# Ledger of designs, part 1: VHH binders against p53848r504to814

Every score and structure here is a prediction.

Target 1, 311 residues: p53848r504to814
Amino acid sequence: TYIMAIFNATPDSFSDGGEHFADIESQLNDIIKLCKDALYLHESVIIDVGGCSTRPNSIQASEEEEIRRSIPLIKAIRESTELPQDKVILSIDTYRSNVAKEAIKVGVDIINDISGGLFDSNMFAVIAENPEICYILSHTRGDISTMNRLAHYENFALGDSIQQEFVHNTDIQQLDDLKDKTVLIRNVGQEIGERYIKAIDNGVKRWQILIDPGLGFAKTWKQNLQIIRHIPILKNYSFTMNSNNSQVYVNLRNMPVLLGPSRKKFIGHITKDVDAKQRDFATGAVVASCIGFGSDMVRVHDVKNCSKSIK
Below, numbering starts at 1 at the first letter of every chain, in headers, positions and changes, except where a header shows other numbers; Kabat numbers aren't used for antibody chains.
F, E and O are the ipSAE of ESMFold2-Fast, ESMFold2 and OpenDDE, as the mean of both directions, binder to target and target to binder. V2 is 0.75 times the mean of E and O plus 0.25 times the DockQ between their complexes.
[cut] marks letters that were taken out.

## First folded at step 1 (VHH)

Design k01 (framework vhh_3k1k_2)
Fold by ESMFold2-Fast, scan of step 1:
Structure k01 (fold): chain B 311 residues (1-311), chain A 120 residues (1-120)
Amino acid sequence: as target 1 above (311 residues)
Amino acid sequence: QVQLVESGGALVQPGGSLRLSCAASGFTFSSYAMRWYRQAPGKEREWVAGISSAGGSTSYEDSVKGRFTISRDDARNTVYLQMNSLKPEDTAVYYCARDLYGSDEYFDYWGQGTQVTVSS
């Protein structure tokens, strides 16, 4: 299981207390320490550099500001002689295609796109032009109607373009009322699949894509727990849909899955924790559950404690 | 700067009605989905209702569905919550929030809230 360490290169970072925001040399030193801690327990580590958070002041940050914050740091990491470059995988957390282009030029391996291409229509073209790049396709929404559909299992309907669906593991389907209990994960799978097919239609290759069901984005805390429990269903899910006068088979089976439960508000809701850093101990238990249910990668703030929990 | 100012909270008897308002400033209001949340004493803050940026889609928590109606007036930069058939369990401080990507992690709770009390 891969560990993805979060590094926020923004002055408005609150999730990591802003302790990583500094000049490039100071940020690089912090990243070197994070890598050494992770590599003590793991063969490799992924560093996920974020130049723009979803906070109000960061969503208004210009593309140039995001580039200024993230790209020099990625370059410095790749040029560092203190890091075992063959064991350090670099990711950039961005929904902007121009930021992704610049990151690719300086040696990033993964584009972590929280919007799944929704916020920047040119993102899939950039990924398609760079077949060596891995793309994390995340499920998220700014649309309240989608959140309502996820909240109301009883009113769930197959999407207008979906003709039929399959959960391929027969053992999962044999439980009484299981179909009703899996409405949320199937809806999430359908929406991921719609974004997946748009990526493929734009030239992105299946092998480039990693799925993130988006814990904490357009979901209640109970729904976040259901998603974690139902990762095996997502990993066995397929469906057919109508697209451009064609029937398209969308197969999510055996796609690599990333889960990012670290310091999410739903963990605080369960444990009554207010302080995001205090949730790190609870996050360890949730991370273990994510791995147990089949996640291939976990995205975390506290690498040291997370690494111990999966040892 | 982003500001959300809630108003309309009051003491009301069971079965009564209230209309809450949230006046928004400091951002392009019509570009954002808006949500109402509430927090009762000793309980977690919970989502109540939401409305899309275009106003064509609304959503509600199960316990308020059929009783509450969310609406918006983009010309006045205001979102409303019409509350009918109020119950004692609706007693809470009500908060207006801007929807940031539907994220539970990055909600804007810029309003100070407005107190709704349903009691005899």
Scores: ipSAE 0.000, ipTM 0.148, lowest interface PAE 14.8, mean pLDDT 72

Design k02 (framework vhh_3k1k_2; at its last look DockQ between E and O 0.42; V2 from the best seeds 0.00; counts 0 for: pae E 10.9 > 2)
Fold by ESMFold2, look of step 2:
Structure k02 (fold): chain B 311 residues (1-311), chain A 120 residues (1-120)
Amino acid sequence: as target 1 above (311 residues)
Amino acid sequence: QVQLVESGGALVQPGGSLRLSCAASGFTVSSYSMRWYRQAPGKEREWVAGISGSGDRTSYEDSVKGRFTISRDDARNTVYLQMNSLKPEDTAVYYCAAEGYYDSEGFDYWGQGTQVTVSS
């Protein structure tokens, strides 16, 4: 299981008004320490840099500000002689194709797009033009301002377009036996699948894609728990659908899965902790559960505590 | 110790104005994205307005746009909500919230709220 360490490149997280270059030097030092801590326990580390908040109802940095916050930092990380570059994988957390394009120019490896291409119609073209880039295709509904209101999964968005569903190593009768318990994860799988088809149709290759069911995006706290428990279903899910004058087969089997439970509000509901730092300890236990259910990658804030839970 | 304290809630006539304040202690308000929410009886708490930590971006819920203004006084470590052209539908408890250091999903800190009532 890979560990993806979160790094927020926002001015709100750094609190003093230092010059642009001074901010980068301090951020780079923090990243170097983070990487060395992670590499003490792991063969490699993924650093996920974010220059724009994607929390529900958050105020969005402009594209220019996001570039200013993130691109020089990515470049500085790649140019550092203090990091074993063959062990450090860089991800940028962005839903904007122009930000992704600039990040690719300076050496990013992964585009982590919480919207799965929904927020920027040019994103898939950027990924397709760069076959070496990995793309995390995530699930949400609506946009940043509306997603909290779209957590009703009783009706399948792709409805009558779905012809057959499979959970591999089960027959269809067993899926029907679990039907009401699995509505959420099957909805998510179908919506991811539709976005996956669009990515493929735009030239993105299957081997570029990792999937993320999007904990905390258009989900209630109880739904986040269901998703974690049902990762085995998602990892074995496939279906056929009619769309755009074609019947297509979508197979999510053997696609790598990322989960990002770290410091999410739902952990506070479980543990009655409201402080984000106190959530770090509880996050370790949840991360261990994610790995136990089959997550291939976990996205975390506190690498040291979460790494202990992985071991 | 982090604390947010709202004040300025009052009874006001329709068409009137109020200014709410949110005094912060235990952190510097300019280092965080600050938000106002409101909750009427029987309704969910709803987002009203936000200001970025840098102060260069503000955002408003559609029903208050043009009537409410969020602002910040760094010297007093205080966030304000100027509410003009008040309507009976604006009656609610108003809450101030801070976006935390390590939280990408929600808010870490809330005030206790201040009551705004718009009635004749």
Scores: ipSAE 0.000, ipTM 0.219, lowest interface PAE 10.9, mean pLDDT 78
Fold by OpenDDE, look of step 2:
Structure k02 (fold): chain B 311 residues (1-311), chain A 120 residues (1-120)
Amino acid sequence: as target 1 above (311 residues)
Amino acid sequence: QVQLVESGGALVQPGGSLRLSCAASGFTVSSYSMRWYRQAPGKEREWVAGISGSGDRTSYEDSVKGRFTISRDDARNTVYLQMNSLKPEDTAVYYCAAEGYYDSEGFDYWGQGTQVTVSS
């Protein structure tokens, strides 16, 4: 299991006019500490740098601001002699293709896109042009401002866009018996699959792609829990769909899965912790569950403690 | 003690205007992303508008763009929602919320809401 450490560069809520931009060294020191904590138990660590909040209903920084916040830091990390570079994987949390391009230039390894390519039509092209880059294809609906209203998942009749669906090692009757209980994860899988095919059609290679069911994005807190429990279904899910007057087979089997439950509101709903920082212990428990249900990678804030949860 | 108190809700005719206020205590609004939400009868609570901690960025739901304006008075530690050209569809309980950053404060605070009714 891979651990992805979240590092938010200059959040809008606390950034008084760019004072944090001047403190790349301080940020780097924090990252060094994160790496140290992670590498104490893990062979490698992923550092996910974000220059723009992607939470639902968040105010979006400009592209320029996002670049200013993230790219110098990524460069500094990659050039740091204080880090074991062979053990540090760099990721950028962005849905913007230009930000992705700039990040790639300075040595990022992963593009973490919460939109699954929905927010920028050029993203897949950028990924396709860089076959050495990994792309996290996340599930969401709508946009940053509308996604929370789009948490209604229903069973679409087979025969429309979806012709057949399969779960590996699960017979059709068993799936039918679970049909009503698995509507969410199957819909998420189908929608991920649609984006996957779009990525492939744009030249992205299958080996570049990780999938994220998008906890907290167009999902209620109950749905997030359900998704976690149904990761085994997602990891074995395939279906046929009609596309451009042809039938396409989409197979999500054995795709690496990322889950990012860390400090999210659905945890707070359960524990009644209003303070996100107080959700760290519960996050650890959820992380353990994520791993138990087959997550290949977990995205977390508290690297030190979550690393213990993973082990 | 942290508290958000909304005020300004009223009954107005379509096309009318209202200004909602959200007075914060126990924390500084300029240190948080401040937001307005609304919940109509039988509907889910939805985001309406937001203002950044710096106060230089604002965001709006599509249905209220051009009609609603979120602003902040740091001296009064208060956030406002100016609502113009009100429609019956804007009828809801309006809530003020403060959101911190997860790596820093990480707090989410909510007011009790104020009723806005738009009816002829």
Scores: ipSAE 0.028, ipTM 0.370, lowest interface PAE 6.0, mean pLDDT 88
Fold by ESMFold2-Fast, scan of step 1:
Structure k02 (fold): chain B 311 residues (1-311), chain A 120 residues (1-120)
Amino acid sequence: as target 1 above (311 residues)
Amino acid sequence: QVQLVESGGALVQPGGSLRLSCAASGFTVSSYSMRWYRQAPGKEREWVAGISGSGDRTSYEDSVKGRFTISRDDARNTVYLQMNSLKPEDTAVYYCAAEGYYDSEGFDYWGQGTQVTVSS
């Protein structure tokens, strides 16, 4: 299981509207420590650099400011002689194609896109132009300001465009027996699959894509728990859909799945923890559940506690 | 229940000084990145200053750098913004925010704001 460590590019890089030498050195030192801690327990670590908050209703940094926060830091990480470059994988958390393009130029390995290309129609073209780049295709609905109003999965949004559904290679009951209990995960899988086909149609290769069902995006806390329990369904899900006057087989089977439960508000509903740091203990238990249900990668704030849960 | 309460907003003369306070209840400020934002009527909200939760790292917008200072008093669970050499363009409602990490469900808490007017 891969560990993806979250690194929020702090307002220190934002304070003067540009690159600040002291801020970059401080952030690089934090990343070196984070990598050292992770590599004590693991063969490799993924660092996910975020320059802009993706929380529902959060204030978005401008594209220029997101670039100023993230790109010089990624460059500094790649140029560091204190890091074992063969063991450190770099990801950028961005939904903007121009930010992704700049990050690729300075040595990022993964584009982590919360929107699955929904917020920026040029994203898939950028990924297609760079077949060496891994792309995380995450599920959401609407946009940053509307997604929390769209957590209604009683009906299938893709409706009659979906022709046949299959759940393969699972020890669960046949699909018909589970229809009432699996509406949420099947909606998520269908919507991921639609974005997947659009990516493929734009030239992105299947081997570039990891899927993320998007815990916390367009979902209630109970729905987040349902998704975790139904990871085996998602990992074994395929369906046929009508597209451009032909039928397309959409196969999500055997695609790597990333889950990011770390410090999310739904964990606080279970443990009554309000403080984000206090959620690290509970996050460790939830991460263990995610791995047990088949997550291939976990995205976390506190690597030490989560790593001990995995080990 | 989590709450942020700003205070200290007032009418001041150009070149004057003012200290804003942000009192937190229901959580500890040292567990969050604490920030000050401002918004003039009919304009977008602007980030002003930030302080990290794990130490004494601070950051400022260029327009306030050298004039404003953010600080934290953990014993009082309060964040301050010291504003010096105030200019008419600093006139705005100032908001305190407790911002978690940038993930999808990290919770943010905002105060109701305090009005600062810089005028003769």
Scores: ipSAE 0.000, ipTM 0.221, lowest interface PAE 11.1, mean pLDDT 76
ESMFold2 (binder alone), look of step 2: mean pLDDT 80; pTM 0.812

Design k03 (framework vhh_3k1k_2)
Fold by ESMFold2-Fast, scan of step 1:
Structure k03 (fold): chain B 311 residues (1-311), chain A 120 residues (1-120)
Amino acid sequence: as target 1 above (311 residues)
Amino acid sequence: QVQLVESGGALVQPGGSLRLSCAASGFTFSDYAMRWYRQAPGKEREWVAGMSSGGSSTSYEDSVKGRFTISRDDARNTVYLQMNSLKPEDTAVYYCAKVEPYSGDFYDYWGQGTQVTVSS
């Protein structure tokens, strides 16, 4: 299991209370400390740098401001002699293809895209042009301002081009007797699969792609819990559809899965936590559940508490 | 209501140049990625060029790279396609599209198209 540590490079970052705004040396020192803490317990660490809030309904920073916040920091991390570069993997949290392109130039390894290419049609072309880059294909609907209004998954319908679906493990099928209990994860799987095929059609390779069902994006708190429980279904899910005048088999089986429950508001709904930092222990318990249900990577704010949960 | 109006198509000799324009209305233009597509007689509609909503990021189909340039003017709600070194195989109706980020598909809104013919 890989651990991905979140670092928000924004002036209003709630992880540091805004104490390290615009100061690259201070931000780099925080990242060095984060890496040392993670590498005490793990062989490697992934640092996920965010220059723009992807929080639902948030006001987005401009592309230029996102680049100003994130790209110099990524460059500073890669140039640091205090970090064991062979053990530090760099990710950028962006849905903008131009930001991804600039981050690749300065040494990022992973593009973490909450939109799965929905918010920027040029994203897949950038990923395809850089076959050494890993891409996290996350599930959402709509855009930042509308995604919360599109969290309706109760009415299951196959898309017009989808011909049949499969859940490959009979034990998993027996665990959930009612098909209505799995409508959400099947809808999410189909929508991920459709984005996956569009990525492949644009030249992205299967081995570049990790999938993220998008906890907290276009989903209610109850739906987030349902997704965590049903990760085994997603990891055993496939379907057939018509694409470009041919029948395509979309196989999500055994694809790596990332989950980012860290400090999401749905944890507060369960535990009644009012402060994001106070959710760290509760996040650890949820992270343990994610790993238990088959998550290959977890994205977290507090590495120490989540590392203890991983053990 | 979303409206896209393409213009600038003409008959050109091989090696010539054309600039296509697409005037957009009915939505907040700066919030959306814009694309150009083309459709030749007897062929399906194919993607040509795209530009992100967030800035100068652009992408192109391989056969037009280095010859075509997409650009936009958000103040005028217009996207452009500058076409240089035109070839007979570029002959097609060119369409402007607004990308809708919904469900698993793009709900592209299309204009009426503008005819580009490259022949002597």
Scores: ipSAE 0.000, ipTM 0.108, lowest interface PAE 20.4, mean pLDDT 72

Design k04 (framework vhh_3k1k_2)
Fold by ESMFold2-Fast, scan of step 1:
Structure k04 (fold): chain B 311 residues (1-311), chain A 120 residues (1-120)
Amino acid sequence: as target 1 above (311 residues)
Amino acid sequence: QVQLVESGGALVQPGGSLRLSCAASGFPFSSYDMRWYRQAPGKEREWVAGITSAGGSTSYEDSVKGRFTISRDDARNTVYLQMNSLKPEDTAVYYCARGTYEWDTYMDVWGQGTQVTVSS
């Protein structure tokens, strides 16, 4: 299981009073320490650099500011002689195609796109032009301002464009028997599949894509827990869909899955911890559950505490 | 234990102004993002405005940008929505909601709502 460590290159202060912005040299030193700590326990580490807040209803940093925050840092990481470059994988957390282009130029390996290409129609073209790049296709609905009101899956009818659904090693009777309990994961899978087909149609290769069901994005805390429990369904899910008078088989089976449960409020709902820092202790238990249910990668704030549960 | 109570809803003429208040109790108010939603008869609740903890950032639905202003008073555990240049289409029950930390979409506390009617 891979560990993706979050590094926020934003000036945002959280409710715990912590600032995340520092000069490039200080940020690089923090990343070097993080990498050394992770590599003491693991064969490799993924660093996910974010230059723009994806917090619901937040004011988005400009594209220029996002580039200023993230691109020089990625370049400094890649140029560092203190890091074993063959063991450090770099990811950028961005939904903007122009930011992705600049990050690719300076040596990023992964584009982590919370929007699954919804927020920037040019994203898939950028990924297709760079077949060496891995793309994380995340599930959300609406945009940063509206996603809070779109967490209505239990009452949402499956689309009429869907002709047939399969869960590997599960017959139709078993799928029908679980219909009410699996509406959420099936809706998420279908919406991921629609974005997946659009990515493939734009030239992105299946082997470039990881899927992220988007814990905390257009979802309630109970829905986040249900998604974690139903990862086996997602990893065994396929369906046939009508698209422009054509039949398209969408196979999500065996695609790598990323989950990012770290410090999100739903962990606090389970543990009754209100302090984001205190949720790091509880995050280890949730991370263990994600791995147990089939997550291939976990995205975390506190690598040390999460590494204890993964190792 | 945790509670949100809205007030300030009234009947106003088009072009008028109203200030809505939401009084919070039972939780560390200053640590939470706060949001306003509205619901017109026969429609789903829609997001109107949001303000982050400590009041550092605000955001608005496009139809209310430049007309509505969200603010907060952490000493009084209250969030406000100042509504200017009101239009008939702003007629709705307005709800206060508590956001969650760190990008979670879960709204775990809702008020009972306050009715705003814009009619000549």
Scores: ipSAE 0.000, ipTM 0.158, lowest interface PAE 12.4, mean pLDDT 74

Design k05 (framework vhh_3k1k_2)
Fold by ESMFold2-Fast, scan of step 1:
Structure k05 (fold): chain B 311 residues (1-311), chain A 121 residues (1-121)
Amino acid sequence: as target 1 above (311 residues)
Amino acid sequence: QVQLVESGGALVQPGGSLRLSCAASGFTFDRYSMRWYRQAPGKEREWVAGISSDSGSTSYEDSVKGRFTISRDDARNTVYLQMNSLKPEDTAVYYCTAQRYGSSWYGFDYWGQGTQVTVSS
């Protein structure tokens, strides 16, 4: 299991009547310390650089602001002589194709797209042009302002486009208890699968794609827990659907799965605690559970506690 | 054919100085960051110092800061490590590496054969 460490390249404060940004050198030093901590216990680390908040209802930075915040930092990381470049994998957290394009130019390895291409129609074309790049295809609904209002998943939401479903050679229709209790993960898998086919149709290769069921995006805290429990179902899920007068087989089996439970509000629901530092400790326990259920990658704010959970 | 050749290692007394050299060939040297690592018997390989492709940035492991200086001469495809105030714990085989944008997924680095530095009386 890979660890993906989050690094926010956002303004550090509003002070003296204006916006103040952390110096690139200061941010690089923080990243070096983060990498040092991770590499003490792991052979590699993935750093996920975010220049814009993807939290529901947050005010979005402009594309130019996002580029200004994230691209120079990624370039500084790649040119850093303090980092063992062979052990550091770089990811950018962006749903914008132009930001992805610029990040690829300066040496990013992964595009982490919360929208699965929904927020920017040119994203898949950018990924397809760069077959050496890995793409994280995440599940959400709507947009940043509406996603949490769209957390309704139907008990038998087999749309007219969905023909047959399977979980590791099992017909879902023939397992009553599985059918009733897995509607959420099946709906998430179906929607991921539809985005997956769109990506493939645009020239993206299967081996480029990691899937993320999107904890906290268009989901309640109870739904987040159900998704974690049902990771094995997602990793063994396939179905057929009708698309443009043809039938398409969608196979999500054995695709690598990323989960980002770190500091999500549902951890606070479990612990009855809103303190972020205390949530980091609780997050370690949830991360261990995610790995136990088959997560191939975990996205975290606190690498030390996560590393202790994995050992 | 890529090659890195380290030289300059020797036996010195505590408080002594050495200058290590790493001669590179077979690649576009100016496009690579250069680093020095060391490995003592029974220990993991440890990063020591680095210099960016444009020489605009240098960095050092905390235990060698103020004592070691890394530099490069791109006209001669060579990176140097000036070591001052040497201590017995600096005893190790020193390796030169050249890294381009490398990641564990693509990109690469090159390693030399190493040069032995021994600090004892």
Scores: ipSAE 0.000, ipTM 0.185, lowest interface PAE 16.8, mean pLDDT 73

Design k06 (framework vhh_3k1k_2)
Fold by ESMFold2-Fast, scan of step 1:
Structure k06 (fold): chain B 311 residues (1-311), chain A 120 residues (1-120)
Amino acid sequence: as target 1 above (311 residues)
Amino acid sequence: QVQLVESGGALVQPGGSLRLSCAASGFTFSNYAMRWYRQAPGKEREWVAGISGSGTYTSYEDSVKGRFTISRDDARNTVYLQMNSLKPEDTAVYYCAAKPLGYRTSYEYWGQGTQVTVSS
């Protein structure tokens, strides 16, 4: 399991981001410390640099400002000799294709797109032109201002666009028995699958794609717990659907899955903590559960406490 | 083709000093971060010091911090390791390595090494 450490290069982040906003030398020193802490316990670390907050209802920085915040920092990380570069993987948290393009030029390895290409139609073209780049395809609904209001997942038959479903390592009868209990994860998988098809149609390769079911985005705290429990279903899920006058097979089986439970409000619901820092006490237990249910990557604010829970 | 050639290794008394040089050719030197590694007989190769492509950032393994200094001369395509207050435990073959800037890669290019022996 990979550890992805969050580094907010924004002064407007309310989840630990402000303490990392400084000049580039100070930010690099903070990143070096994060990497040293992670690499003491793990063979590699992923740093996820955010130049624009994707927090629900946040005010968005301009593309120019996002580039100004993130690109020089990524370049400085790649130039650092304090870091074992073969063990440090760089991700940029952006839904903007132009920001992704600039980040790729300076050595980012992963584009972490909360929108799954929904917010910028040129994103998939950029990823397709760079087959060495990994793309995190995240599940959400609506946009940054509305996603929190769209947590309604229907308990119903799937309709005409979905022709057939499979949960591998189980038969169709078992899936039918579980349909009412798996509506959320199946709908998330189907919506991810629709974006997956769009990415593949635009030239993105399957090996470039990681799946993020989007804990905390268009989901209630109970739904977040259900997603974690049902990761094995997502990792064994495939279906056929009608698309562009053709029937297409969508196979999500064995795709790597990223989960980001760190400091989400649903941890606060469990522990009754409202402060992001105080949620660190509970984060370790939730991270261990994510790994136990099949998460391949975990996105966290506090690498040290997360690393202890994994060990 | 990319080549790195180390020089300056010698036998020196404990407490002495040496300056190692690594001459680079076959690439745009200023676009590469440079490192020094060492390997004693029967032991794994260990990192010693590093310097960024810009020269702005330098780093050192704890056991050499304060005694060794890494520097670079981009006009001469050379990286240096100034070693002071040498100890018998510093005895090893010293290697330089180069890594391209702006790309996710391990250090790809290595020299053949230069022997440093610290003994009375």
Scores: ipSAE 0.000, ipTM 0.194, lowest interface PAE 15.3, mean pLDDT 74

